# VH-VL binders against Protein phosphatase PHLPP-like protein (phlp-2), part 11

Target 1, 227 residues: Protein phosphatase PHLPP-like protein (phlp-2), of Caenorhabditis elegans (q09564r761to987)
Amino acid sequence: QIGVSGSRGMKNKQCIRQVRVENTFGFIDGGSNSYMSSSICRFMTSYLKENVSMDIRSILLRCHCELGEEGERLGASVMIIRVHEKRLEIASTGTMSAAIARNQKLKMIINGRYEIDDDEYSRIREAHGFVDEENRINGVIGSSRQIGHFSTFPVVLPTHSYRNIQLNEQIEGLIVGNNMIWNMLSIDDLNSTFHNNRSPIVVAKKIQDQLQSYDYGGNSNILVLRR
Key: E = the ipSAE of ESMFold2; O = the ipSAE of OpenDDE; V2 = 0.75 times the mean of E and O plus 0.25 times the DockQ between their complexes.

## First folded at step 4 (VH-VL)

Design j7 (framework fv_ivicentamab_arm2)
Fold by ESMFold2-Fast, scan of step 4:
Structure j7 (fold): chain C 227 residues (1-227), chain A 120 residues (1-120), chain B 110 residues (1-110)
Amino acid sequence: as target 1 above (227 residues)
Amino acid sequence: EVQLVESGGGLVQPGGSLRLSCAASGFTFSSYSMNWVRQAPGKGLEWVSIIYSGGSTDYASWAKGRFTISRDNSKNTLYLQMNSLRAEDTAVYYCARDLYDYGEYAFDIWGQGTLVTVSS
Amino acid sequence: AYDMTQSPSTLSASVGDRVTITCQASQSISSWLAWYQQKPGKAPKLLIHDASSLESGVPSRFKGSGSGTEFTLTISSLQPDDFATYYCQQYNSYSSYPYTFGGGTKVEIK
């Protein structure tokens, strides 16, 4: 069986929300704005409850289209995961990353760590945006691909990535988290924590404890799926 | 059962354009990431481009701006549009399926290849 | 960028010999490496993925090993059907996205 565990992270006000409806899981990071993550969480939960079989890419796009006036200046990173008997679907936009645990190793399959290649730099510049020294768009936006930010279209696009993964005997699980996890902890440390602990709740808790040891005061959330 | 068949190769002049096709059968095409890999006569294998099951694409640095990968899931067909062709683009072009749906993995199924010759 | 260097470029061996081909990555790629066999005029065939995982239908005489920067493909008892060029391929998604092939090793039967 696949087990799921999410960690609240730090005690401070949380701008990251998790959704679970049946076999579909959502991760929403509103950056510095908890209203945005809560609003998207509500929309996504309603969509999934009324149509549990709705394509996860369509749900992600609907979250973008459902944003009102707030979407003009605010945005969010969204990752949606659907677990099937023999496959795993992931649709993502923004700064969250996902790694699969396979053959006693972790490999990133969604990389949201502010990585902007030369082609994306050119696209942003052609659209009259700019990328700063921290890979932020127009000095403030964490990703060139995320929902919302209508006023910065087409500099920021709601384009999502999609993965459909076969679940075989080598695949042990999945770790999903916001960029702070991947920036503060090494992939080797995450791999060790994942494979040395059977319970996904224990894995998430230990990752949270490691982040706390760095005195990080920002919002964090961790989703661990374990087969 | 699982098969990939390339077509569309041929002779083209430098600066010309050519579109390659790859017909897939025997598997759920829409679920897999698909790749183009080329091999110049007597040379090694060189990755060209990927299209993920969700439609996102990526290219070798030398292919960006000249080559465009696309797919039509209703026809189970993969395409490679090649523009501004050069003599060094002369190669057998292979269609290849990623071992796992999410891509960025080994290639478990390959087509027979289609030869593109750019005359100098 | 990940440079993948194979050695030797060419080797000659007799049927029944043990053959070893080496693949060197310029930077660590963990175990994200595959081996392919290509016969003249044919498309490549996947033999091994994740450095050591043998594909279904591939003879057990083929074995992959290694991690990080150095990898080997071993054929424990060379058969006539093993005349081919062999390629390694990295698929570490953090650098040189997403694939780089080695230069190939041609195995000639004496």
Scores: ipSAE 0.005, ipTM 0.468, lowest interface PAE 12.4, mean pLDDT 81

Design j8 (from i2 with light chain S53D S93D; framework fv_ivicentamab_arm2)
Fold by ESMFold2-Fast, scan of step 4:
Structure j8 (fold): chain C 227 residues (1-227), chain A 119 residues (1-119), chain B 110 residues (1-110)
Amino acid sequence: as target 1 above (227 residues)
Amino acid sequence: EVQLVESGGGLVQPGGSLRLSCAASGFTFSSYSMNWVRQAPGKGLEWVSIIYSGGSTDYASWAKGRFTISRDNSKNTLYLQMNSLRAEDTAVYYCARDYWGSYEYFDYWGQGTLVTVSS
Amino acid sequence: AYDMTQSPSTLSASVGDRVTITCQASQSISSWLAWYQQKPGKAPKLLIHDASDLESGVPSRFKGSGSGTEFTLTISSLQPDDFATYYCQQYNDYSSYPYTFGGGTKVEIK
């Protein structure tokens, strides 16, 4: 069995939302706009309740297609996780990342900061976009792959990463979070926090506390799954 | 017993096409990501492509646009469609199983199938 | 792209010798490195995963060590069956080049 914990480290902001319907978990980061995260959250919750067995990649794509006029200039990062008895599915677009705990180590399995290789850089430039020193698109957008941003198509694409992981004895759990966790905390420190604490709630809280010790007052969204 | 058996290699002229197959047995094929890895005569190992259990694919940059990886889970078979072949594509092509899900080590390899691109 | 540099490219040794092969990554790959053995005309065979974990059936004379950017494969007492080419391979998370092999080290009879 998998123990679940999730927490948000936000100072009176509602730009990050979590969804849970049965064994499916959704994480939404609307950046600086709470309307986007709220809208996607409502849609995803209703859609999952009526379509509990639908492929999570299809659900993610429908979140993109159901964005209204706000989707022209705004976007969101979305990660959907479905927990099965012997496997774990993850579909993600945007700046959220996930690491799996196995063999006393953490291994990144979803990288939210899409690595911009020569091919991706050329694609963006040919589409009349640009990439800055922080790997931001057009100086503002956190990933070249996320939902929304219709007016910048095809510079920003709503494509997703998908992983289907077999759960075996080596798998101890999962940490999911937005970019700030991975940028501010080392993977070795996260690994130590994960393995030194049996409770996923305590792990999530300690990660939260570490971020706040760096005076990070922005949005953070953390999920810890532990066997 | 896990087995991977490649077939479909042979002699082909530059600009030609060839389809490789890898027949898998002894495990739940649909649950694993599968890879193609090649080795030119007397040279080292070079990764070609991966197909995830969910059907998504990734390619080495030099393989994009020319090679297509696919799978048929009902037949436990992995494929590599190779188009616009060049002399530098001459290599033994290995089918390899990605340990458990994605981006891991290769725990089982097939025996390889030789592709020779020459007149 | 993660460059994997293997050294030496060739190594001459006698039965009973201790041999050491080094693999260097251009960026930290934590412990996500495997070692393979390849005999002439055969497919590669997995020896070690996660830098130091021996595969079932691999003799204890094989030892992997290292983390970050520098890794070592040691054969403590070379046997006739060990004359082969050895490759390291990184599999550190998502990247444009998710798998990169070292150039190989051929261990041959002195």
Scores: ipSAE 0.041, ipTM 0.610, lowest interface PAE 6.9, mean pLDDT 82

## First folded at step 5 (VH-VL; framework fv_necitumumab)

Design c2 (at its last look DockQ between E and O 0.34; V2 from the best seeds 0.00; counts 0 for: pae E 14.0 > 2)
Fold by ESMFold2, look of step 5:
Structure c2 (fold): chain C 227 residues (1-227), chain A 122 residues (1-122), chain B 107 residues (1-107)
Amino acid sequence: as target 1 above (227 residues)
Amino acid sequence: QVQLQESGPGLVKPSQTLSLTCTVSGGSISSGDYYWSWIRQPPGKGLEWIGYIYYSGSTDYNPSLKSRVTMSVDTSKNQFSLKVNSVTAADTAVYYCARDLYDYGDYAFDIWGQGTLVTVSS
Amino acid sequence: EIVMTQSPATLSLSPGERATLSCRASQSVSSYLAWYQQKPGQAPRLLIYDASDRATGIPARFSGSGSGTDFTLTISSLEPEDFAVYYCQQRSNWPFTFGGGTKAEIK
């Protein structure tokens, strides 16, 4: 009843991975480190197969704990999506965003752009970190909530955004992507592509092609779910 | 203008089933943009969301009540209903039906019924 | 389940004063927060959704702010009809829980 498709920017760029086990989908962006993405992908696949009903927030935290030595200085963006008959769960950390499609309209429901409120600012300061004028953590990290970055602990934490979305017959699907997609394409552009094409594979490919037409690429990682 | 009206018995004995119906007037329960909810409020206390139903019959319930609660919808009568099994004194409350404008989960209850008090006592 | 804590439990003020009501979540609810007003003997009435957006027909003296775990409802100049109980509700995680309420009373 739900189709799934994804498109990575380039096939030989091993830093971006996708996972599916039963009704649970994983979307992993290790940035520029292929071993981190590969390690998370293997762990998540194995762990989900043994723990198919485990809370997706716990799975995300387990991915953090399994990062090994590369996790000291590097982080990863991870999104886990679980589709139930009547609802959709999303847990996400890092710089990925998700938009849900309903009645020919896309709405962003998880925004990978993270605005630091007063409580989060205070928490970071108490942990001996700082937020610069560009809202970067310790001058370089784009999110205060991402897996990895063990050397910053407890400045950057592996905690996440979580959404539990009740499904109805007007919910048409979901687009997930890393920051390149959302920085380069408007929600209206994505909405048009989603609704003008039946195949989620075609939707993902057309989004990728649109990014390339701006000639300002880098890797993109696109997951499209369609009912 | 859409209005919601609760109906049902005001007194229920312990261990019996509480049964309430909400009648929707001035609009259609079959609208795809809305969920139909039951909320309760014990006298002098706060609010607890019991669950919702969509016009297709799809439901979800508060986990604390899920084992005892059933909701149903009758589109031909423009009504939705709540049943709470095996009631105790803790189920004494004002019961409200409410309309939930739902778009991605970020809205709230925009229309409420007037509420009906249900007392559970011997 | 996310616990919503409202403070103060009771707020005693005079008409014309500014009221500030606090709502705190046990974990982040992003902006998915609603405020309701309940007058004695009446059903609740929606005031604010999505943390800061006024529902249709709500006067401008009501404003909501905050994100994450800390939220505020402000009434810039209290009217006599504003003395009621106010509830917040998170809508981020099922079940969508309510706070315990803040009662605004005439001093």
Scores: ipSAE 0.000, ipTM 0.461, lowest interface PAE 14.0, mean pLDDT 81
Fold by OpenDDE, look of step 5:
Parts: sequence; structure tokens; C-alpha cells
Structure c2 (fold): chain C 227 residues (1-227), chain A 122 residues (1-122), chain B 107 residues (1-107)
Amino acid sequence: as target 1 above (227 residues)
Amino acid sequence: QVQLQESGPGLVKPSQTLSLTCTVSGGSISSGDYYWSWIRQPPGKGLEWIGYIYYSGSTDYNPSLKSRVTMSVDTSKNQFSLKVNSVTAADTAVYYCARDLYDYGDYAFDIWGQGTLVTVSS
Amino acid sequence: EIVMTQSPATLSLSPGERATLSCRASQSVSSYLAWYQQKPGQAPRLLIYDASDRATGIPARFSGSGSGTDFTLTISSLEPEDFAVYYCQQRSNWPFTFGGGTKAEIK
């Protein structure tokens, strides 16, 4: 069962988009760029339809390679999720996060809100980049791990996290969302919302409502998978 | 400490069914943190994963053996079993049962039985 | 299926020497890699999981490194009990597959 919710907030454009092709889900956060998210969404949709069995990690990399000239100065966070009968795969770059529900508890399995550690900081510096006081790369980019941003190479790289989770009866579902969802809502709050509602549609909607209740005026997008 | 022990016939005739049981001691098989697996090793060769079973009875088998393999679990006896149908000489191997430590995809066979040799011969 | 290739097939060394074992995957397996040690007549023993994490009770002289397609098991100083066959295993894609093994033998 699938539930989705999205909101532009007070913004004029939606910069977060979702793709679904069979058992594969795409989540694209273009930050403030609706064109980038749209372009990647279109590409990913077509590519997935033609390459349904391709490894999702390879698909993510392909998205990076096919950005063209737009990718020189623009980029995006991309997460791809594939649901198998016995396994769940996630490949993710950027700022999006995912939590799995198991035994009445949510656990973060992809954390797009990672802090730049010493190694990453050193890497960025060696590449002649910098991190500002707001943890932005070169003062403008939200993450050092994104597709695109070719002009910053090798400061920003399409480095991805990968998870391959064996599905069992204890796994109840999955919550995916952009960074602001996780910034504004605690894991406990999300856990409560997930387990107090059976419908993933309702769960997604309630999460969205909670986000709005905090006067969040930006873009948000939520995917809830429930067994 | 958790221990695993394989048991069953050491000799099986061709076309018959190989049947083995793994007894778990020192801990309960009814834990959601583990998958219970069978692995085999032909003499002088490498290791092959046969499949796993969860305490609930959920299974997944190696595609190369799927048509011939059946696993079961008996939580009351703290045992899980392997059956391989229509055996041939190629099924001669040391068979291991193992515990697969599960941590949201990050797992490995952390506990093994001593293994039992099964020879397929007429 | 993913093919795991280990090299060298045989490694002849003396006690006290450093051993470096290689494991290569036919495609990326991220960090989903385990190393096992097997002595003659014994079951395999888990050494390393998640490419670099030591299993409980494993001596510090054992270390794993690598990601993607190339992995290394290092034994900083071989002890007599370390002469055995070592297997890598990818755990990224089903079915999980093992390498052919590297035999560490005494020179």
C-alpha cells in the first residue's frame, strides 16, 4: 500500500517530484529548481521503463551522467526505491531521508541530514571547495553529495548511500521525505503517526498537516509504503 | 552461548531426498533478529548458499536449487530443517547450518554448525 | 549472479609477515561484504562484515577495507593459527555468493 503527499507551501513552484514505474519509486529534490527536478523526473521515468531490471545504483548514476549542460550549475538529491518480494533496495544521494518501521519503531536507514565529518570536510577542501556557516557547499549548494553541479567537480559528487534490506514480517513499512520533514518532526512523532493510522495515505497526509502546522512554507513531499 | 548442530544421514542414494536438521541450543530460534541458513561445500571446493528460513516460516532459496529445496522450522523443538530432492553426485558436500545476523541489511553468518558430510552414492 | 574473484589463490608467508588478500566483485556490492576464515576440517568463521567491521572476538590484526568492487583483507602480522583458507562473500544481491578462496600457507 502506498501513500503520497506533496505541497508547494508558499512557493510558486514544486521542486520535489516523485516517479513510479512498477515496483520502483523515484524521489527527486531539485532544491529551488523546478526545471532540474522536472528534467530528472522525465528522464528517470523513461529510463526506468526501458531498463526495469537495471540496478538502481546504476540508474542513479545514469541520471547524473545525462543531465547535460543544465547539470553544470544545477543539481538535485535523488532517491530510488525498489520493492521486491523479499527485499527492499534504496539508493540515495543528497538530503532526503528514509526510515523503516519495524516492530512498532521507526529507524532511520538513509540519513540525508548527515553532518560533514572530518573526512568529507578534508575532501571538500582538497577539491578547493568550502563550507559556509550554514553548512552550504561553496555558499550555495545544499549538499556535497548530489547529482549534477559539474562545474564544482570534484567538490560535489554523486556519492550515494545504498541499503538492501531483507523483508520479513516484522517490517511494517517505510517513510521517505525531504529534509524539512525530518527537521521539523521528530522520529517519535513520525512513529506515532505511522502506527496510529493504518492507511499510508492517511499517514502521508497527517505528516503533511503536521508540517504545515509548524508554519512551514516551503516544498514538501512524502512517500509512505505500508505492508 | 548459541550453538548449532547438524544431524541427518551421511549417505543418500541418487534420486532420493537429502534431509538434514539443525538444532539450535543456547538461544531461541524464535528471534526476529536472525535468519537461519544452510550452506554447503563440496569436497575441495568453495561455499554455496542454499537458502534461509525465518522463524515465521518465510523462506528464500538460491535460484540454482530452488526447485529442489525445501526448508522448514519447528520453533517448539528449536530446530530448522533442509530437504533436497532428487539428489545426484553433485550434491555431495559438507552441509552447514548457520545463523545470519540481521541488522537492516547489514548481516553475516556469525555462528556456524560443525557441518555434516552427506555423500550421494549408489 | 555476482561473481567474486579472490587473489592470489595461494599465499605463502612466514609467521610475523603481513598478509594482503584481494577480493573483487563483478559489479558493485557497496559495503555488503564479509570475510570468513576456514581451517581444515572446521566450519568457516566470520572475521569481517560490512567490509570493515570486525566480528566479535576477532583479533585486531585482522582488518578489512574497500567498497564497491575491490576489497582487501589484511593480517598485519601472521600468527601460526592464521594459516587457513579465507573466503569473501558479497551480500548485496541475491543469491549471495562466495569467492573461490585464498589459501594462506606457511612458507
Scores: ipSAE 0.266, ipTM 0.752, lowest interface PAE 2.4, mean pLDDT 92
ESMFold2 (binder alone), look of step 5: mean pLDDT 91; pTM 0.928

Design c3 (at its last look DockQ between E and O 0.04; V2 from the best seeds 0.00; counts 0 for: pae E 9.3 > 2, placed apart)
Fold by OpenDDE, look of step 5:
Structure c3 (fold): chain C 227 residues (1-227), chain A 122 residues (1-122), chain B 107 residues (1-107)
Amino acid sequence: as target 1 above (227 residues)
Amino acid sequence: QVQLQESGPGLVKPSQTLSLTCTVSGGSISSGDYYWSWIRQPPGKGLEWIGYIYYSGSTDYNPSLKSRVTMSVDTSKNQFSLKVNSVTAADTAVYYCARDLYDWGDYAFDIWGQGTLVTVSS
Amino acid sequence: EIVMTQSPATLSLSPGERATLSCRASQSVYSYLAWYQQKPGQAPRLLIYDASDRATGIPARFSGSGSGTDFTLTISSLEPEDFAVYYCQQRSNWPYTFGGGTKAEIK
């Protein structure tokens, strides 16, 4: 069962987009650029249809390589999810996060809100980049791990996190969302919402409503998978 | 403390069925956190995973043995069992039951029985 | 199935020395790797899971590292009780296969 909810908030454009091709889900956050998210969405959709068995990590990299001239100064966070009968695969770059629900608990399995550790900081500095007081790369980019931003190479790289999780009978579902969802809502709140509602559609909607209740005016997008 | 103990005949004739039982003590088998597994080790050789059973009865077997292996669980007795059909000398091994811990992913066999030697001989 | 290769087959060392055991996978198993210790006549004992996490009760002298295809078990200073056979196991793909083992023996 699948539930999806999205909102532009007070923005004029939707910069977060979803793709679904069979058992594969794509999540694209273009930040403040709707053209990037749209372009990547179109590419990913077509590519997935033609390459349904391809490794999702490879697909993510392909998205990076196919950005063209737009990728010189723009980028995006991309997450790809593939659901098998007995396994869940996730490849993710950027700021999006995913949590798995198991035995009435929720646990983060992909954390797009990673702190820049000493190693990453050193890497960025060595590449002649910098992190500003707002944790932006070179003062403008939201993450050092994104597709695109070719002009900043090697400051921003399409470094991805990968999870391959064996599914058991206690796994109840999955929540995916952009960074602001996880910034504004606690894991306990999300856990409660997920387990107090059976319908993933309702879960997604309620999460969206909660986000709005905190006066968030930006873009949001939520994917809920439930057994 | 959770303990596992294998039991069954130590000698089986060729073409017969090997049957073993693992008794769990110090804890309930009826937990979603664990896959209850069988592993075997031929004398002087390495380890081979046979398969696992969940408390609900869900199973998965090593493809190399799938056609001959059956596992069952008895929650009332806090036991799970292994059957291997049509045994040959190649099935001679120390058989271990083990608890496979599953906590948000694949962990490992954290608790083992002492193992029981099963010899296939005419 | 994924083939796990351990090296060396035998490691001869003295108490107090550092032991380094290698485990290689035929394909990436990410961090889904466990290490076991087996003494003669005993069942295997879990040492490390998820490539680098020590199991409960395991001494600090045991450490695991690596990801993808190459993994290492390190015993910083061998104790007499550490002379045993060590197995790695991948937990990425079913069936979860074991390496052939490394025997740590006293020199």
Scores: ipSAE 0.047, ipTM 0.647, lowest interface PAE 3.0, mean pLDDT 91
Fold by ESMFold2, look of step 5:
Structure c3 (fold): chain C 227 residues (1-227), chain A 122 residues (1-122), chain B 107 residues (1-107)
Amino acid sequence: as target 1 above (227 residues)
Amino acid sequence: QVQLQESGPGLVKPSQTLSLTCTVSGGSISSGDYYWSWIRQPPGKGLEWIGYIYYSGSTDYNPSLKSRVTMSVDTSKNQFSLKVNSVTAADTAVYYCARDLYDWGDYAFDIWGQGTLVTVSS
Amino acid sequence: EIVMTQSPATLSLSPGERATLSCRASQSVYSYLAWYQQKPGQAPRLLIYDASDRATGIPARFSGSGSGTDFTLTISSLEPEDFAVYYCQQRSNWPYTFGGGTKAEIK
């Protein structure tokens, strides 16, 4: 079963999109730009309908390559999830995170809230980029790995994280969300919500309600998968 | 066409338990797309959301009533129910059941029952 | 708990006139607001959700606007069947509270 919940915030801030085509799910966060999220969403929907078995890593790269001139200075976070009978694939670039439920505990497996480690800092500096005191790249960009940002090449790269997870009886499900979910809620809060509710749709709704109780008025993008 | 119908006693004595049932027809309560709610309206007054239940049994209640309220679901009869314990005259109201449409962050009560008046009087 | 205040309590107008109903929240509810219509002896009927989106089957003369704390339901040209009580409901913070209602009546 797959429960999905998202708040689009104020209607004129439609910068987060969700896609589902058969067993493939996409999550797009365009930051402050609704054109980026809408364009990627339309491309993914159309492409997947014609190419449902295409490798999700290739789809993610094509989302990068199909950006127009707006991709020069703007970027987006994209996560693609494909659910098979006995395994689950995740490909992600940008600021979204995923946590898997196993043995009654939620564990982060893709961390979009990246702290820039020493190797990445060195790479950015060698590419003639800089990281400010607030860990923004070139003073503006919140992730060194995201689609778009063509003008910064090779500072910001569209390189993805990939996980292929075998679904045994110990795997109970997963939670995926954009950066604000993980900034506002602890993994313990999310774990409690996941394990106290059997329906993935109820879990997603309760996570969204928790965000709203903290006066979060921006966009949220939540996916819950539960076996 | 999905329809909701409330049923139960119209008169309840103080300190007793009010019990109401909502029967869903033209659709399945076991659909994963909806929440099932109770709302009440005292005579001449406004509306108060009591709580909701999902077909799996998961619930949440208005904090002002939480200590006295339980909800349940019977998927084999396509019904969900409300109990309000220790009623007083303040619990006199028209009680509505309603379907809460849950659609990717957009939600509201899109289908309502006709309502049933419950009077608390000795 | 978020308090929803509706004004005016009663709106006396003639058919064909424009009706403007106000709903104010005690704190920001963002766009998470619904409007319902209730006729005597009937259950409420959903008109508007997410502040401005019309529910299925609702005529175009009904429109919602606003965000944050101040919301408006507008009926561009009143029909005889539009004389009813209107409720707003915030859905931002649990418990999801309703306003006290605005009665639209024939002048």
Scores: ipSAE 0.007, ipTM 0.525, lowest interface PAE 9.3, mean pLDDT 83
ESMFold2 (binder alone), look of step 5: mean pLDDT 91; pTM 0.928

